# VH-VL binders against Small ribosomal subunit protein uS7c (rps7), part 1

All scores and structures are predictions.

Target 1, 178 residues: Small ribosomal subunit protein uS7c (rps7), of Euglena longa (Euglenophycean alga) (Astasia longa) (p14760)
Amino acid sequence: MSTRKLQKRKILPNDSIYNSLLVSQTINKILSKGKKNIARYIFYKSMQNIEKIKNENPLDIFKKAVDNATPSIELRTQKRKKGQISKISIKTKLERRNKIALKFIINSAKKRSEKNIIQKLQGEILDAYNNTGAAVQKKEEIEKSKSPVNNNKKFISKNKKSKNKKQKKRLKRKKNIY
Structure headers, positions and changes below count from the first letter of each chain, unless a header shows other numbers; antibody chains are not in Kabat numbers.
F, E and O are the ipSAE of ESMFold2-Fast, ESMFold2 and OpenDDE, as the mean of both directions, binder to target and target to binder. V2 is 0.75 times the mean of E and O plus 0.25 times the DockQ between their complexes.
[cut] marks letters that were taken out.
The coordinates of atoms that the task and the answers printed are left out; those that the model quotes come from them. Centres of patches stay.

## First folded at step 1 (VH-VL)

Design b1 (framework fv_benmelstobart)
Fold by ESMFold2-Fast, scan of step 1:
Structure b1 (fold): chain C 178 residues (1-178), chain A 124 residues (1-124), chain B 107 residues (1-107)
Amino acid sequence: as target 1 above (178 residues)
Amino acid sequence: QITLKESGPTLVKPTQTLTLTCTVSGFSLSTYGVHWIRQPPGKALEWLGVIYWDDDKDYNAAFMSRLTITKDNSKNQVVLTMNNMDPVDTATYYCARLTDYYDSSGYSEYFDLWGQGTLVTVSS
Amino acid sequence: DIQMTQSPSSLSASVGDRVTITCKASQGISNYVAWYQQKPGKAPKLLIYDASNLETGVPDRFSGSGYGTDFTFTISSLQPEDIATYFCQQYNSYPYTFGQGTKLEIK
């Protein structure tokens, strides 16, 4: 419908330079720290610098950087019995995992030692593109935690429920006979 | 003792902003996400958006330009705001808990607990 | 958006009948399908998740099956309390989408 289509096109369209939804999402995450024009400038200037360094399409470099920083799972905190806390690996949607990768890249860029945000961002993107750097390291930490250690807990609890159900059914049948 | 309850105005005039609050009990917003869903009278359910335990947010693109979801973990509240209300936005609005399930076959997430819903009528 | 199409839109059946409702996704959604029961004026109640898993406390006369694009929901022996509208939902991709509903009435 026209109203819904207008809203979709207006809010988060593909960016004007690379025609990429991923780029628009990235600019939006940078935007949360500043004005829209500054966020766009920072991102596009980083991309231009990458192009000069690599002599390759900077969008392809950025896409690969994001892919390299995208975990296959997400870690979730869960309280164990006796108040202990453990981390459980869960599979999430690609869209959510890509957003996690973008957060890793942007947050890792901010912690870099370069003089300005443009140099920090380009450096982190290039490191991630080469499958190195802090963002990829965060992703690898999540991958190392990919263990089904808690999968059996759900299966066991399901079996207990089944036994209880059968037991209740037998008791109900016996009462009806009398 | 796990509950979600929607609250807010039952009548909104066209062009006004709607603000709804979902108050949760029996679980923490730092460990569970919350979805917002609506249902116009006699029609299908329509997903609006989600806020995750880590404050990450996703919206249905159809509503993104006028929809905001926020939360306050200390108050046990999730807040939905929707700008520029229109009579077609008349619906029962629900909040629902994002739960997860994992076993030997894999991981899944779905809505297990729903609030009672609150009917919002948009009329002059 | 992934479109969920239910069949039939409405049906009337007798107590004790086997009732089958189908749901078709416009794209492959693996097993990420839930089925809900909704009575007038009430919130939807989860019956089935992951296409075939029965939610705790739900009677075993309810079942689900399917994978990919074609999903089926069955009530093996209809009871009077089962009169309601039933909805399927996919949660494979955003936005989450629901079927249009099947209104079930007893003859």
Scores: ipSAE 0.000, ipTM 0.536, lowest interface PAE 11.8, mean pLDDT 80

Design b10 (framework fv_benmelstobart)
Fold by ESMFold2-Fast, scan of step 1:
Structure b10 (fold): chain C 178 residues (1-178), chain A 120 residues (1-120), chain B 107 residues (1-107)
Amino acid sequence: as target 1 above (178 residues)
Amino acid sequence: QITLKESGPTLVKPTQTLTLTCTVSGFSLSNYGVHWIRQPPGKALEWLGVIFSNDEKDYNAAFMSRLTITKDNSKNQVVLTMNNMDPVDTATYYCARVDYGDYEGWFDPWGQGTLVTVSS
Amino acid sequence: DIQMTQSPSSLSASVGDRVTITCKASQDISNYVAWYQQKPGKAPKLLIYDASNLETGVPDRFSGSGYGTDFTFTISSLQPEDIATYFCQQYDNLPYTFGQGTKLEIK
């Protein structure tokens, strides 16, 4: 049996420009309403723009951005004796954690303030490359959650703790406006 | 063609252990995770757990204390074991593949399902 | 865990009608939603993935839309063979969770 005979319908080949599986996975992650050519255009134009801005190989920049947004662990919910629930940390395959990083980068890009999706995506990639931005922040939230103290606080944290955090953020924003 | 097929007992007594086998064809368990989902008669689908290609597992917290998923890649089989069965565990049990291989996604294809009745 | 609230629980419509089913996630799940059709005695069949992508071989009268927390599934012109229960599913994070289902009947 050859590899080709065992190939799944949904197994992704490397992309045609960078010959990268990571790029193909990213394009599929950008994809909405089945418009794959539009997703390819968005990604490749973002990469071209990054190349012009940085005068470096954009694939290397993108790989580092993904690495910076990749969490070291995944969190799982586990039922304990007498119905209690706790969080446990699991180290999963790098490719799986990379897909989480791609989700963070793409979803964070869509929430950016730039005027078009290409500029949003390039901005988020460059921020992640510099170890900043919303995607890296989402990774850091996972990293914090792996500590026993953070897991206990997160699991048993009630609306009061979450409200206090949001209230402090709102108060700080009001002070900054002034 | 890619297929999954559930097999095992159709009747289990309360407090007994259920063992179901999912036999796969057309793909390798070394490259794909397999999920177990159940559906009580007339009710919603409940995700039970998964075994990934690298043999790591994850379980729904509601079942984790009594649920085990294992596999044998050479036999093309995934096995679900659930302890201390109760009449409320009566359901059709499915195994399914995530279309993205070993990661989050939608289920395609599904096994045909096997109805397990728990009664004395 | 992410909760998927599906409405309505049941719906009666006539052939040719436009049918709409809604799912609401308890938190932002981007576009990581699938919709399944289930006929009596059968396994669920994938219709829509990534909120709006139509699975190969599925008739184009089926469509999906939504992003974030609010998702909609639509049948533009109901056919007799569409009588089934429909379920949404999120796959943003484990555990995967499903809506309660919508049982579709013909008047």
Scores: ipSAE 0.000, ipTM 0.469, lowest interface PAE 13.9, mean pLDDT 80

Design b2 (from b1 with heavy chain L98A T99P D100E S104F S105W G106S Y107G Y110G F111M L113V; framework fv_benmelstobart)
Fold by ESMFold2-Fast, scan of step 1:
Structure b2 (fold): chain C 178 residues (1-178), chain A 124 residues (1-124), chain B 107 residues (1-107)
Amino acid sequence: as target 1 above (178 residues)
Amino acid sequence: QITLKESGPTLVKPTQTLTLTCTVSGFSLSTYGVHWIRQPPGKALEWLGVIYWDDDKDYNAAFMSRLTITKDNSKNQVVLTMNNMDPVDTATYYCARAPEYYDFWSGSEGMDVWGQGTLVTVSS
Amino acid sequence: DIQMTQSPSSLSASVGDRVTITCKASQGISNYVAWYQQKPGKAPKLLIYDASNLETGVPDRFSGSGYGTDFTFTISSLQPEDIATYFCQQYNSYPYTFGQGTKLEIK
């Protein structure tokens, strides 16, 4: 159950320019396998452009954008009597919620109207930094759906912790409604 | 060239434990995972389980009580252990590559490279 | 578990024919479907992933489509080397499940 253990297990190094695990994780989400150099170029060029526009540390701007797009809870689907589907609010680790924010930012950037992917990414990051844009809107939809109290008792599920974790990732990733 | 190769016994007696090894080449187990799949003669493919780059594991619930998947990155090997073998477990067993950690959260889980398979017969 | 039901179970066609195989999921699985080709005595080969994406090195006569519960795999112009059994697979939820397979033969 530890963020420290989770990070150690992932063995993902900090990026070489900003020395940031968050940046490294973001680059991983931009492009599929074999295109890592292009993903790095896109991200770093977006950061360089943001620095020129804001005249501030672009990593600080990016961290704030991610924070603004990070939901406070995770919504999970639950089957009830007669096959009824409902959403329940689960408190999950910050690292997991940050990865959700990264997906919101990247997927929203891809749908923007700017001429190239670099401008799309920088635009979405700056919008999220200002607490606006499609990524923050997706986060707000989750916030509006949360239950007032739904504490997930941490002494349950430890036997199948790995399986539950991956099932939850797949449910979120696929945005499925059963 | 990317390859996976299954190795282990081809004949197992009922109640014995099966141990199969998948040896990989051309990629790292620190960045890619491996699935285990089986196929009884003339039947459909059946997913058994997976081990990811970070040692996270998921098993088909039908086998979970007797199935274990482990790996050793330094040896380029993934090991499947299945207890209490029964004649119904006679099948060709395959290992196949899971997505790398860059693709883990992208949603693409197609198994792009497979081993040749090894036929395991369970009989007395 | 999500059941994948494939149709037809077997099919005979002539070289040059358009061949269509369908796959139905027992519940919504978005686009998380792969299609595999398996020749006798060989391991399956990935042809299509994410329902419609063609795997690298696979001929463009192969295509896939669908979303939710209904998926289609098509060979636009059948070639002799396409004789094989074809399987669909979902990876929306554990356990991953396969269709029962469609055996394709030439007349």
Scores: ipSAE 0.000, ipTM 0.467, lowest interface PAE 15.3, mean pLDDT 80

Design b3 (framework fv_benmelstobart)
Fold by ESMFold2-Fast, scan of step 1:
Structure b3 (fold): chain C 178 residues (1-178), chain A 123 residues (1-123), chain B 107 residues (1-107)
Amino acid sequence: as target 1 above (178 residues)
Amino acid sequence: QITLKESGPTLVKPTQTLTLTCTVSGFSLSTYGVHWIRQPPGKALEWLGVIYWDDDKDYNAAFMSRLTITKDNSKNQVVLTMNNMDPVDTATYYCARVEYSSSWDEPYYFDYWGQGTLVTVSS
Amino acid sequence: DIQMTQSPSSLSASVGDRVTITCKASQGISNYVAWYQQKPGKAPKLLIYDASNLETGVPDRFSGSGYGTDFTFTISSLQPEDIATYFCQQYNSYPYTFGQGTKLEIK
């Protein structure tokens, strides 16, 4: 029904304001597939605010933020001798890796300290645009786990939200900056 | 209508190679992956491997050394080849479609199965 | 490999009974669990995917729940046609693995 899995033959249309597939994908990731008008409002308002702050095309800023948060590989677990598990680096399609970047940006935005979700999202996008922030840090963690041996296999992803909620994030000293 | 149908020999001698064909209808192999699963009489299901729409393949490590999966999109066929058959390989072999999402976040499960074909391995 | 253990291995119940089957994974698998029904001599049929989503065309008396390592499958009011073997499956990582099955019989 409405929670039913999307099939490959069904293509997501470009958004109505920027005519961008990336924007449509982002709106779908901001919140659950329900309440899409709220997700659209949050995203478009964040973009309008970015345009006012930077006085530049906000779509270009957003594309660069996504690029900066996009990992070069995906990780996969593989069994070794006697049940040992190793991580293997897999080079997957750019489109798939861009979706990972979108998740990093949106999840990192939700954890920010700004007053509302719009300000949180614009802040994370601007940080990623400047190649900083939590989303870019998550991408860098994947890069650090990189193996030179690549295997072009399909990867099954885990929903690791609660398990990746680690206090041991990069040390951010905000003791004297508030 | 979506259908999958397995075909091939029902009897195989030990050490011989098994070749099974899965013929699909109602969907395209260029957009859907197909898995091979087997079930020994009275036992649990065993996943053997998969071939995806873009020809990527994954195999169960327990079978990888003797298992090959290929496909021909124009013929609507997926082929399983397994070498060095043993009596313990006696099982009903199934092919099954996975409902593949365009989202990388969505995992895979088997939405349509073939009827299965019993392969007996004996001398 | 991720081991999927079902409980019970078999059970007998009466029409109208609430039937519960559990499945435990040897490691965390998020919500990547499917449940299948298999009648004698037939292929398995998908009932539940992503731990709790009901497949199209499947009666709403079937339901699933769980996350991580513990999963539950329930038939709220058993019907005669529900007599079958039920299997859980994880698809979190390769190789995909199945539970040993739970054989459901009428008393």
Scores: ipSAE 0.000, ipTM 0.444, lowest interface PAE 14.9, mean pLDDT 79

Design b4 (framework fv_benmelstobart)
Fold by ESMFold2-Fast, scan of step 1:
Structure b4 (fold): chain C 178 residues (1-178), chain A 120 residues (1-120), chain B 107 residues (1-107)
Amino acid sequence: as target 1 above (178 residues)
Amino acid sequence: QITLKESGPTLVKPTQTLTLTCTVSGFSLSTYGVHWIRQPPGKALEWLGVIYWDDDKDYNAAFMSRLTITKDNSKNQVVLTMNNMDPVDTATYYCARDQEWELLDAFDIWGQGTLVTVSS
Amino acid sequence: DIQMTQSPSSLSASVGDRVTITCKASQGISNYVAWYQQKPGKAPKLLIYDASNLETGVPDRFSGSGYGTDFTFTISSLQPEDIATYFCQQYNSYPYTFGQGTKLEIK
């Protein structure tokens, strides 16, 4: 028999319309000052507009946009002796990298010139779907910052860093359900 | 030299519990994750689960109800326990190391495998 | 679960031939694909990781490419020692899943 853990892990439920964990995570990223109804409205209205423009399943378009904005690695800062800081290329779970892509899409959307947040978000999603736009540019900047293959290191951090609370939480088991 | 070696019973009766041990050498279980994978004769590989350096675990949902993975760092051993064995569970069972100690990755070093036959 | 579909299931080729096998994922998996070689009676051996990176000690005639859902594995000049079954694997999401395998034989 296996022993159950005493403390339960918090599980974010799938959204009610698309039944997608990715959608729930996106709505939470849009959310400000606890107004979940407004965040949901913004996201779903953007999706409806995308469906009208493309005549395709908007969830499939959104999933591809996220995939296109998802970097293959993360850049992490490591403090070395005598206070110097270096950047490290670290390979992490797709789940975490998808959250980075969501941050890129949402933050890039907010900086767009369209008249309202709904149009800003739909524009950034469509640009990312087409492998263009600010979110995809941020992903490409990370790709360019990756160490060359001939001297590339997957691990250059000591084990103490990988076991800190942030790393441990990041590496917790989570299904990558779109 | 880095090695993993599976050990345990080669014959199991239906409904019995299987216990397999993976003994590692040349690296520490406090810094690397270890996976269990199986392969029925002549068929594809099937991932069963993993235990990480911090004792965190994940299982293939198809086996989760009857599968447990534990480890003892001081003994250099990872243990797989699977309840209610069935003839369809006949397979070669492998343990394998994560390619990198902190992160999810491919399996760089594999044990030789141990064939477990489930028959009455 | 993410389904990995390999093609072909079996392949016959001559020494010196260029051999290509493909792997299709049922959903986007970025570049989190590995390719393994398994010879009869032996454990699998890692050849390619992150879709296109050659594992240390593996001959440079082996290569991989792809991103998203479509991946290819190539042997540029087949050698007799390459007779084996080849498997693709995704490690993007749990549970990790493997293709059904491609059995390579020499004509």
Scores: ipSAE 0.000, ipTM 0.453, lowest interface PAE 16.5, mean pLDDT 80

Design b5 (framework fv_benmelstobart)
Fold by ESMFold2-Fast, scan of step 1:
Structure b5 (fold): chain C 178 residues (1-178), chain A 125 residues (1-125), chain B 107 residues (1-107)
Amino acid sequence: as target 1 above (178 residues)
Amino acid sequence: QITLKESGPTLVKPTQTLTLTCTVSGFSLSTYGVHWIRQPPGKALEWLGVIYWDDDKDYNAAFMSRLTITKDNSKNQVVLTMNNMDPVDTATYYCARGGYSGYDEWDYYYGMDVWGQGTLVTVSS
Amino acid sequence: DIQMTQSPSSLSASVGDRVTITCKASQGISNYVAWYQQKPGKAPKLLIYDASNLETGVPDRFSGSGYGTDFTFTISSLQPEDIATYFCQQYNSYPYTFGQGTKLEIK
C-alpha cells in the first residue's frame, strides 16, 4: 500500500464558532479537495437549522448524535497466509470510534433523499440524535457482531518462536487510501 | 440506486483469455470491495476473488495462477481477466459488492449485499 | 479449504409450513455465515449474514442461527414466493465457499 506524504500537518484546532474539536473533525470530513469554506457553510447551516427545529443547543444535539452512532468495538480483518482472513472484535480508543461514527453520519447523509446536502446532513444528525436512522443502524450492525472465537488461534499459538533481542518492535500501521 | 453490471464476450474459445468488466453505479469503489463469483449451469456458486477499496486483492487458490482482478475508480469499473479458458469454465459470472466497507484499516464485511445480473460465458470451439 | 455441506439437497413443503435447512462447516467458522436465495435465471439475494442477522428489506419469516460448525436457516411460514434454491456461505477464511444448495419446492 503506498503512503503519499506530501507534507506534515499541524494538530487540528477547535472550530471558531463552537470551539469544538469534534466540529473541526466533522467539517474536515464533509468536503475534501480544499473546499473548506463550503464544508464550514454546510455544517454551520445544518447546525443553525437544528437549533431552530429543536430550540436547544445544536452542539449538544450533535454530540449526542455522534455518541449514539459510535460503536463500542471495531471489526478488524486480519489477512493470513494463503489468503486466510480472521474477523475480530477489538475495543479501540474512543477518538478512533468517534471518527467512525462521523463517517457513518456523513456517508448516510449523502445517501438521503432530501433536496440538498444541508437538509440531508441535518436530517441524519436528528435521526442519530433520536437513536435511529442509517448511521445508527450501521453502528448496531457492529454491536450485533459476536466477539469472534477464532479456533485457528489455538493452532497458530502452537507456533511459538522466541523473541530475538528487540528494541520495541511494532507492526507498522498502514493508512487506508480512499 | 445501487447497481452492478457485468459485460464482456458470451462465447470464448478454448485457450483464449476471458475479460469481463463490472460497471458500478450508486457507490464508490474507493469505499467498497467487489467480488467475482461464478456458477456453472446447475451447480453451486464458486468464489473467484475480490478487490478491496485500497487495491488489496485476494484470489481463490484454485484460479490464482490464471486470474487477475483490477479496477479503475475513475471509470467505476472492476475488470476480471482469466487466462487459458477451458470448457469447464462455462458458467454465469457475477460481480457483487461486499457489505459496508470501513475506512482506514478496518472493514465491515457482512455478505455480498448487491449483485450484478450475471453474464453467461460459454467456452466451446 | 473450508467445506460447507448443506442438507437436504431438495425439500418439498406446503404453504404455511415451517422449513428448516442446515449447513455444516468442515472446521470452526465462528458466526461468519451468510444465506442467499436464488430464483431461476436470477442472481442470488442476501437474506441473512453473521449467521443470524436479517438483511434490510428481508421478511422476518426468515431467520438463521448457529455458531462454530452447525448452522440452521428457517422459514417460519412458507409463502409461494419463497420457492427458490438456498445457499449458505462461509466468509471466515479465503477462499470463501458455498454449500451445494437446497432446492425448495411447494407440494
Scores: ipSAE 0.000, ipTM 0.448, lowest interface PAE 17.1, mean pLDDT 79

